# Designs tried in a protein design chat: VHH binders against Formin-like protein 12 (FH12). Part 12

Target 1, 299 residues: Formin-like protein 12 (FH12), of Arabidopsis thaliana (Mouse-ear cress) (q9c7s1)
Amino acid sequence: MASNCEKMLSKIKIPLPDMLNAVLDLDSSAVIIDQIKNLIKICWSKEEMDRLRNSAGGDKEVLGKCEEIFGELMMVPRIEPKLRVFAFKVEYPSRVSDLKMWMHTIIAATKEITGSVKLFRIMQTSLTMQVLRGSNVECGLDSLVKLCDNVYLMHDFCKLLDFGNDLVHLEAASRIELETITNKMQELFDIEEEVNDEFLASENDGANFVGYRNVVHDFLCTIDGDKQLLNILYAEVGGLVNSYIAEYPSGVRFKEATNILTRFVETFYKSREEIERQAEAEKEILEKRKMNIKQNGNL
Short names: E, the ipSAE of ESMFold2; O, the ipSAE of OpenDDE; V2, 0.75 times the mean of E and O plus 0.25 times the DockQ between their complexes.

## First folded at step 1 (VHH)

Design n22 (framework vhh_7qbe_3)
Fold by ESMFold2-Fast, scan of step 1:
Structure n22 (fold): chain B 299 residues (1-299), chain A 123 residues (1-123)
Amino acid sequence: as target 1 above (299 residues)
Amino acid sequence: QLQLVESGGGLVQAGGSLRLSCTASGRTSYMGWFRQGPGKEREFVASISYSGGSTYYADSVKGRFTISRDNAKNTLYLQMNSLKSEDTAVYYCAADEGLSWYLPSTESEYDYWGKGTRVTVSS
């Protein structure tokens, strides 16, 4: 158990007063997240500290250092909530950036899919050709699934049709789970509630904490602004996704439809690459024939 | 030092069910399950937040597996239903002592690992 306190102490890399100043300034550039997490764990270790203090066999030097740190932390009103708010601020920008990136990727991919005249033509042509060949196909997406399983038909198809670079965000979007976005949005709202609770509680901390309250309020304003923007993006995602799946048979999920399209695009481009490679080989043969004729003619 | 101990593995027929458990020697933040099948790299299975309010699943197990936890017992669970032969693997419990609203899905994001429990699904 003494080993836990020793490990915690070894992970604190800056002097505690400097750490506490960073916490009260919400200065995320001064401290790494692991140090903040370790201080919070020290706050949780009261019972372990009490047990070690009453042990005759305890390491007095290690226990003394842990008690000193604990004592300094407890001099700050609601130090654990303050450390938690600081931890949120340190991790906050990267998490918000990830959410924005994921939602923008889904928006971009969905607009590319629904806006691609070339893709629409490809799906229409695929469905028509397979029905004419006697295939039992239910819709455009079903026709693409069957097309991927028919190498000969796919090669013929690739020679006549192309969608260029219309679907650049499709692969990235296929890796994103909508449920994850929903869960992370809810977690962000829960974070705001915790920061607001600490802001309100800190009203009674006294004149020495006016600066702290101001930086917490600034952080709350940042969170509120980001939440409003994220809600707008999230609503756009929902609207676009619902519009997209409404064009397909009941029971088709966004991820299922996106995966079908991703597999089709990958198979299509690989088939196109094979056709291009064959054409280049044919061109090389033709050039060699011209060289042979030229050499023989010069004899 | 934090220790994680998995249990509940064994031999089961395809279509069957198993419940894995993992007991931590102390407090943990987010926790997860990973697995490694014969001749394969270790892959993510599921993760859960401290409160249990947020969960994240790999596509291959979604709808079949359920992750849950009991913080009073420092225990993590994985309920595995509709088992397939491809689910055959050594299952590892992983934990982080962090404070993050993000649920990690990559091996490098976890600080502590158990030694694993073997699950064999026969056809």
Scores: ipSAE 0.012, ipTM 0.252, lowest interface PAE 8.6, mean pLDDT 76

Design n23 (framework vhh_8h5u_2)
Fold by ESMFold2-Fast, scan of step 1:
Structure n23 (fold): chain B 299 residues (1-299), chain A 127 residues (1-127)
Amino acid sequence: as target 1 above (299 residues)
Amino acid sequence: EVQVVESGGGLVQPGGSLRLSCAASGFTFSSYDYAMGWYRQAPGNQHERVAIIYSGGSTNYPDSVKGRFTISRDNAKNTGYLQMNSLKSEDTAVYYCAAKDYWSGELYTSPQDYDYWGQGTQVTVSS
């Protein structure tokens, strides 16, 4: 039915000249990222346009419109790299925000885990209890896995001590893949290199692009500042994760450890709640029996 | 079913050249929405992006291989290529072809963004 070119055309919501002016001004407030991605796809659709042109029964009206837009885009030197730079600018705040959030979450969770006296006592008590009862356990984390797999063992454990959860970032950290942070940091470096390449290439675009070069340069300065902060956070994440692995030499990867701890916290509180519900139910039964004794004594 | 198969790996001396091939089935490189990339993994390291080619012919390379490696495609053969020149010992790795049959306009891709992966081909650069 509809060609890929026709679908791209239907998604352009602002006039092309206004959009191109926003791109050259790096004005991310004027354009939605999807509109820019559609323009990039138009730049890449040359083969699709050639294919439709050569096919019998191709939509010649739609092809004419796509070729018109392509012609207007190609009037701008290196329009495809400029569109990519603009798209990077639009997505940039979210990319930096996500990286900061993920890294701060890992840092906070790791400090909570390694600094928690309560968690240390939990693992020590769990390990000691199970060893004394004849269980084969390798370390504190292994003992928590065994607690979660045995409801009776967990109930016995819950009777020994109370645990107030001070691992407030643990659940969020367990959802973060360290490899994703590494990959997203590398993407940011690759994007910066592409922006710098376009900045250098734009030297020969002429007087009409001096304003464009100035805003691209300003953006590169912003990226350099943010990269310094992100590299410091990234190094801290690496240092803390490596320190954690060295402290807990069970061969368990950081994500596996956070998953074990998250499951323990959830299972512990579910077991605590069940014990409390059973105690309340027993209290109600005792009250009913006490009432029946009084009523039967009056008969 | 979409499948990609690598070939062309082997042993080569430093400064030498190799050409890797990626044959696709159930997927065509002439489609406007495709993306195909080469990734590599050395022992003890994570996957590293080597090259990407988009349906329109645009390519992207990291600094470590820029100017030495060239990614290309042959639509008639439905095959992608990686031409590797001036090879260094640091280029020793298992090389993987990755493909996505529907590319929604992502500017950069991580390994997890690709739907289809080959089994890998070993490239060893040593004297």
Scores: ipSAE 0.000, ipTM 0.297, lowest interface PAE 13.3, mean pLDDT 76

Design n24 (framework vhh_8h5u_2)
Fold by ESMFold2-Fast, scan of step 1:
Structure n24 (fold): chain B 299 residues (1-299), chain A 125 residues (1-125)
Amino acid sequence: as target 1 above (299 residues)
Amino acid sequence: EVQVVESGGGLVQPGGSLRLSCAASGSIFSDYSIAMGWYRQAPGNQHERVAIITSGGSTNYPDSVKGRFTISRDNAKNTGYLQMNSLKSEDTAVYYCAAGEYSLWAFDSSEYDYWGQGTQVTVSS
């Protein structure tokens, strides 16, 4: 128990006053996030320390050091919320960057899919070929699944069409869960709420915290701007996904559709390479046979 | 059953370079919710973070290695890397690869889902 407090204290490498100044300045360049998170853990350990002090067998030297740190921390109004705001600011750019990247990837992949004349032609040819051969296929995607499951059908299909891969974002998009984007967007809304709550509460901190309040307000303005941009991107993702899925049977999820297409692209190129290798091998065999015939017939 | 394994450690002279690799079993690094980082521990010291990279490619470094170390990842190969340049004697440590869902409350080694066994880096003349 006391060991947990000792472990957390030993992870703090910069002087506490310097760290607190960085927190109040919202200066993410002055301290690393792990040290701030350790201070938050120390704040959470107050209940454990209170229990240990109320017990007969508490280690007074270890508890004394931890209480000295607590004393300094508690001189700052709402120190735990302020540490949380600082942690949010440190990690915030990465979270926003990730969301933008994921949403741009889905937007790019969806536009590539819906704008691909080559892919449309491929799906139509696949569907027509399989229907003419007596297969019962429901749609273009279903026909691609059946192509992937049958080596002979895929090889025959590769002979009919040339497909240059213009779906450059498809594989990346197939790895992105839409639910993950939704959850990370919700976390951003939660972050804004926590920062706003601290901003409002800081009104009562006194004149010494006017500078802190100003930098928190600046951070809120940044969050609001990013949130509005992300909501625009998220709406575009939703619109494109809904438009894309509406062209397919009910019950096909976006991830399932992108996985089918990714598997098709991979299988198509693998089959095409196999066909090209076999054609080259046949040419080599024919040339060797012709040479052998000439050598056997020649003096 | 999922495991991460470091490689590329060794002995190097001050001012030299090393590239560490972190290979994961399964498709852990192809999951876009998974962040990857490098941590180090010198004998008698505690773990410290030296680099982190998110699924979107955002990176973060402490001042002690900033400008000298570069973290990267190849999701298709399920592998992460740490390029270490201008190495100093103070960089001598066991280097660990860590991976897990990135969150505001991931504090240290106990917060990540997957850790390697470590690879020794010694910077000495």
Scores: ipSAE 0.011, ipTM 0.380, lowest interface PAE 9.1, mean pLDDT 76

## First folded at step 2 (VHH)

Design b02a (from b02 with L102W; framework vhh_7d4b_2; at its last look DockQ between E and O 0.04; V2 from the best seeds 0.00; counts 0 for: pae E 18.7 > 2, grease 27.9 > 24.2, SAP .759 > .668, off the site)
Fold by ESMFold2, look of step 2:
Structure b02a (fold): chain B 299 residues (1-299), chain A 126 residues (1-126)
Amino acid sequence: as target 1 above (299 residues)
Amino acid sequence: QVQLVESGGGVVQPGRSLRLSCAASGFTFSDYYMGWYRQAPGKQRELVASISSSGGSTNYADSVKGRFTISRDNSKNTMYLQMNSLKPEDTAVYYCAKEGYWDLFGSSDYYYMDVWGQGTQVTVSS
């Protein structure tokens, strides 16, 4: 415990009063988040401080600094909850931004997949081709798996069909786990409860905390508004994903379907890139031959 | 094992640009916030820029705002730092860092972590 205290004290590089004032003003621009996280780790009970004072081999200067920090922390009512509210407020915009981005990405990708005429044509052509070859495929998506496994068939397929930039959000959507969205939304709303509890508990902290309470109240209003928006997006994600998956055999999940499509798109463009490289190399050879013919004809 | 490898450093004249890359392995890159830090000789290491797991949120040190741009490509497990209008004061070893998740409610291993690359030297001189 004494070793941990020395380690944590070495990480406190901003005067504690300045950090406490920044926390109470909820002013994240003036405070290093790492310093606040180190401060949260130092929030000790009176019993923990007593154990530290009684430790064999205690350093008087380290112990004195620990007592100074402890004394200043204990002057703030419910300092640990207040530090937690501050830390959450600092991280909150990023958490909401990530959730919005993930859900918008899934919504956009699902609409692109369902609405792509080129993808529909590709899947129908691939399904027909595989059935005529005697493959046991049950849907367009399953046929794309088989197409990707045959490099020569894919090469000929790429020459027949143009597949443009219809699926802008597909790769990003393939990296998103739907359970992650659900878990992150729950975490956000669980933390909202803690912020509200501190707001209510702080009612009798005194005149010095009226500013803090006003900022926390405004923060709660922001959370409530974002909660409504996030729930609307989540419901839309659910509806679009269910509609998208309904076109495939039972048991195919969003991630499985989007990974198959992502692999297809990657394989398709890799094959087209190789075709283009070979065509450009042949063009350069013809240009050299034309130059050699012109050069020899001038002799 | 988590590994971060920086590249793209070098010696350039003031006002020129460099692009740093950080190749990541040994963890699910797209789950973690990432950052660039720098350390000049005899000085403490400082944050340059950080980026959220999706790339949707970024933070910059005041000294580099408007000149540096952090980005990431989760499909390549790579983070980038575009450094424009370089100044002699930007001379440092630049480090890629993996940040931990913040978990306020649990005894979790998800705390801010100091997983660092080996560093790449950037020197801005005439």
Scores: ipSAE 0.000, ipTM 0.127, lowest interface PAE 18.7, mean pLDDT 76
Fold by OpenDDE, look of step 2:
Structure b02a (fold): chain B 299 residues (1-299), chain A 126 residues (1-126)
Amino acid sequence: as target 1 above (299 residues)
Amino acid sequence: QVQLVESGGGVVQPGRSLRLSCAASGFTFSDYYMGWYRQAPGKQRELVASISSSGGSTNYADSVKGRFTISRDNSKNTMYLQMNSLKPEDTAVYYCAKEGYWDLFGSSDYYYMDVWGQGTQVTVSS
């Protein structure tokens, strides 16, 4: 129990009053986010604080310091929510940036996939080739899976078709889960509500908190604006993904499709490289033969 | 091949200035927004500054406003970051980045970067 307070004390590089001032100013320039997180943990452990008070076995000095810290924290109305707001504000830009990046990546990848004439031709050709060979392939994606599993078929395929770097964002998109985006957005929205609640509650905190309220208000305005944009962007993602899935047989998930395509692209390029190496090797052999013939003919 | 190469980093004392350069190749430089990012130890990568294709519009992180200036020379395929009044807090690896995909909704200033340089270390210490 003493462990959290001790840990916190060991990590405190800034005086508590300065930290609290930073929190009230929502100024992240002077505070390390980990310190704030530690303070939040302390606030959550009312039970731990009580236990610390009742525990006869702790270092009296440490306990005294913890009590002092707690006392200072309790002087601030709703210190825990304020700390949470501060922490959220610090992380907010990165969270929003990540969401935007993920969604743009998916949008880009989806557009690349759906707009790729080459990919379409590849799938069609693969399907046709396999059907002609007696394979039970039902769709283009299925054909690609089978193609990836047959190196010889892939080599033959690579000899017939050229596939360029049309799918630049495919790999990145394959690593993104739509559910993660949804969850992270929801989390953002939920936290916004908490911030709003704190803002409303802070109305009666006194004259010393007017500055705090102003900053929180501005932050809420920022969040609202971003929320609207994120929702629009998310709608676009959803529309594109749904449209893409609709083009494929029922039951294939977006992630599965992107994984299949990623694997195919990787395998295709590897195969192509191998073919090119072989061709170069053959060329070298032929050239050597020609040189030998010329040398022998001059003798 | 699309490539971004940063230069100009180093160790400087607080209050001093540095100028970073980013040399771009493999794409039409003048068609893309560009940006500078930085990553301090143990921290996430953050936007420092961005500049429009034409150079007519710039954006700065609040922490660097008034101190840093982003610019570009499209004729040289180079972007610059003039860093004045450097602080210890500015210590980070600085990355040049190329615009990836724009927000499809036209009115949004939101975009992501898809190409990154290797980064250049900037250390501000007394």
Scores: ipSAE 0.000, ipTM 0.190, lowest interface PAE 15.8, mean pLDDT 80
ESMFold2 (binder alone), look of step 2: mean pLDDT 81; pTM 0.815

Design b02b (from b02 with N59Y L102F; framework vhh_7d4b_2; at its last look DockQ between E and O 0.01; V2 from the best seeds 0.00; counts 0 for: pae E 12.5 > 2, grease 24.5 > 24.2, SAP .739 > .668, off the site)
Fold by ESMFold2, look of step 2:
Structure b02b (fold): chain B 299 residues (1-299), chain A 126 residues (1-126)
Amino acid sequence: as target 1 above (299 residues)
Amino acid sequence: QVQLVESGGGVVQPGRSLRLSCAASGFTFSDYYMGWYRQAPGKQRELVASISSSGGSTYYADSVKGRFTISRDNSKNTMYLQMNSLKPEDTAVYYCAKEGYFDLFGSSDYYYMDVWGQGTQVTVSS
């Protein structure tokens, strides 16, 4: 029943001048960021302000307080771009860290896949077994698909072969979509352009904003260094992925091939676990029989 | 370009009246909420009064209730502030403001006062 804006106004702990200074200093303290985000989301939402404008009661006092607080923020030249730069600076370290982790994971997984002698042997053996059984298979990947579809054949295969833990990064890589990396890199560079545009536009804001411009300049230098690293990683990802796909001339895409391998690995170890479970159950029955025979024979 | 021009400020004795005007151009005036703000020396700017697009709904700060009246004439693109029973505490620069909305953190629209005038000085003294 109480308006969300009234509740948020009662929770404002940081004076408005301190919030403005934090934005202009690009001070990414988690407490200050949370206060500004909560104030904007609750107090300045279009729906809440429309409700306050159309109300008949005390909601007009809340409207006036909200207008007062944010109205002073709007006296800052180009405050909206400055708030976007502030928000971007807060999110930037995690965006770069995610991109680095995703690309390193794909690089590691692709090197493991193309360099695993055991996986190569498994694919050759599977292909040979399928051909000898009269199956129509075109390549090692195709043979793995058919192997996964035949529970009894997979069980026989698991008894004969093992490849250990050669594909450590495969599952993590299977969760990463290459297009997402490309899109996220483009978004990061588009946001860099916005930050640079505000840096240039703020030249006309006057001496009071020299400190702000210095912080934004330092931020742009950081972005430029990370951009160089990210482009190097992206080029390596592209080269490794192209080499990986070239091993499958049937027009298989990266995600298709990686999903086939992931399904195979999951099915392989699930079948191996079932085989081991059955062997332990048989061993347990045999040990109980030996105990009964020994107890009767001690008479 | 949206522009707001305040006028009608001056120096008056306590207990007297002033009428402020805000001439608007560059937008459809009748579509937007408008407001009057003031900033005293050494103090933060505060909302004095606001008025709906039709003029049917108004808001007043407690410090001016019963003394100030906000109004608008949409045919003249003009907003007014009638300031009666003026006190020394009313001394400030008075600003006219237009509503607006902006996008932050994605697709959400957020309310703010979009455009401000340059201000008109009101001084209440002996």
Scores: ipSAE 0.000, ipTM 0.216, lowest interface PAE 12.5, mean pLDDT 75
Fold by OpenDDE, look of step 2:
Structure b02b (fold): chain B 299 residues (1-299), chain A 126 residues (1-126)
Amino acid sequence: as target 1 above (299 residues)
Amino acid sequence: QVQLVESGGGVVQPGRSLRLSCAASGFTFSDYYMGWYRQAPGKQRELVASISSSGGSTYYADSVKGRFTISRDNSKNTMYLQMNSLKPEDTAVYYCAKEGYFDLFGSSDYYYMDVWGQGTQVTVSS
C-alpha cells in the first residue's frame, strides 16, 4: 500500500522543499526526472494515501514521512499538473529531437529512393530479365522480391549491374514507423493542451507563482514554434511518401516497400561479394598455373 | 571552410575497443546533427550511428547496438564513436558526416548529410 511512497523515500536525493522549488522554477538542473515521476505517482494515489492513513499496520516512521510528503505537496495548488508540466519540460527537448530525427531520416531515405537512377535501372532491368524468362512479375518491387528469393538469378543480375551508395538512409528509415511519428506528435500536442490548461488555471495561484507562470508561458511559446516546424516536416514526409507510392504502384505500403528494398540491398551485396570471391579464386588459380608452367620450362 | 577530420582508426583484434574522433571546424557544431557512417569493401556505405545537435537523441544501426556509443562535446567541436567488442564485420572505412541545411519551399528546416570527412580505416582481424 505504501509502495509508492516507500519507493519515493528510498530514492530521495534532495530535500523535498528543494525539489518543489525546482518544480516551481521549472529548473531541471538539480532534480532527477525519476523523482518527479515518483511524486506524480504519489499524487495519483489518493486512494493509496487514504489507505495509508487508515492502515494501522504500517511502519509508523514510513507513514509519518509519507504524511509529511503529502502535506508538503498539498501546499502547492494543483501540484500534480505542475509536476507533469515539469516532467514534460525536462523530456521535451529529447522528444522533439527524436521526432525531427525520424522525419529527417525518412525524408532523406525517400529522396534517395526516388532520386536513385541506379535503383530505377535495377528495378527495370530486374523486371525485364524476369519477364523474358517467363516470370509473372508486374512491377519493379515485385521483381525485387522474386529476385531476392532466387540466388542464381541474383548472381546473374549482379554480374550485369553495379549498385553504389545511393540508399544510405534506407536501413534507418526501415526501422521507423510512420504511425509512431504520428502518435508521438499527437502526444506532444495533447500534452501541450495540458500545459496550457495549467497555465490558465495558475492565474489565481498568487503572487508567488508569477515567476512560474512566466516560465510556463515561455515554454508554451517554444512548444508552439516547434509544433509549427514539426507540422511542416510531417507534411513533407507525407508528401514524399505519397509520391513514392504513386511512382511505384504495387499496392505495397511504404514500410513494406522499404523492407523489400532493404532486403534487396543486403542480398545484392552479399551476392556481389560471393561473385568477387569466386573471381579472385579463379584468378589465383590461373596465376598459380602460369607460375607452374614457367617453373617447368614450358614457356 | 567546413571541415571534418576523423581520427582513432587502426588495426585491432576481435573483442577489442577503438574510439574514433571527429573534429569539426568551419561551422557552428552545436547546431547540427552529426553521424558516423562506414563502408566496407564491396558494400554500400551505411549509417552506423547519429546524434542530435544537443546530444539528447541517438540512433544506432542494429548491427552495432549495445557495442557502439556515439557522443559529442559541443564545447570541443568533436564527435566520438566508442566501439567496443569489435568484430571482423566491423572492418570498414568510417566516415564522419554533418547534416546539411535543406530549405524546401522557404519555410522549413530539412537536414541531409552533406559534408563528409576523409574517413579513417578500422580493421578488425585476428
Scores: ipSAE 0.013, ipTM 0.302, lowest interface PAE 8.3, mean pLDDT 80
ESMFold2 (binder alone), look of step 2: mean pLDDT 81; pTM 0.816

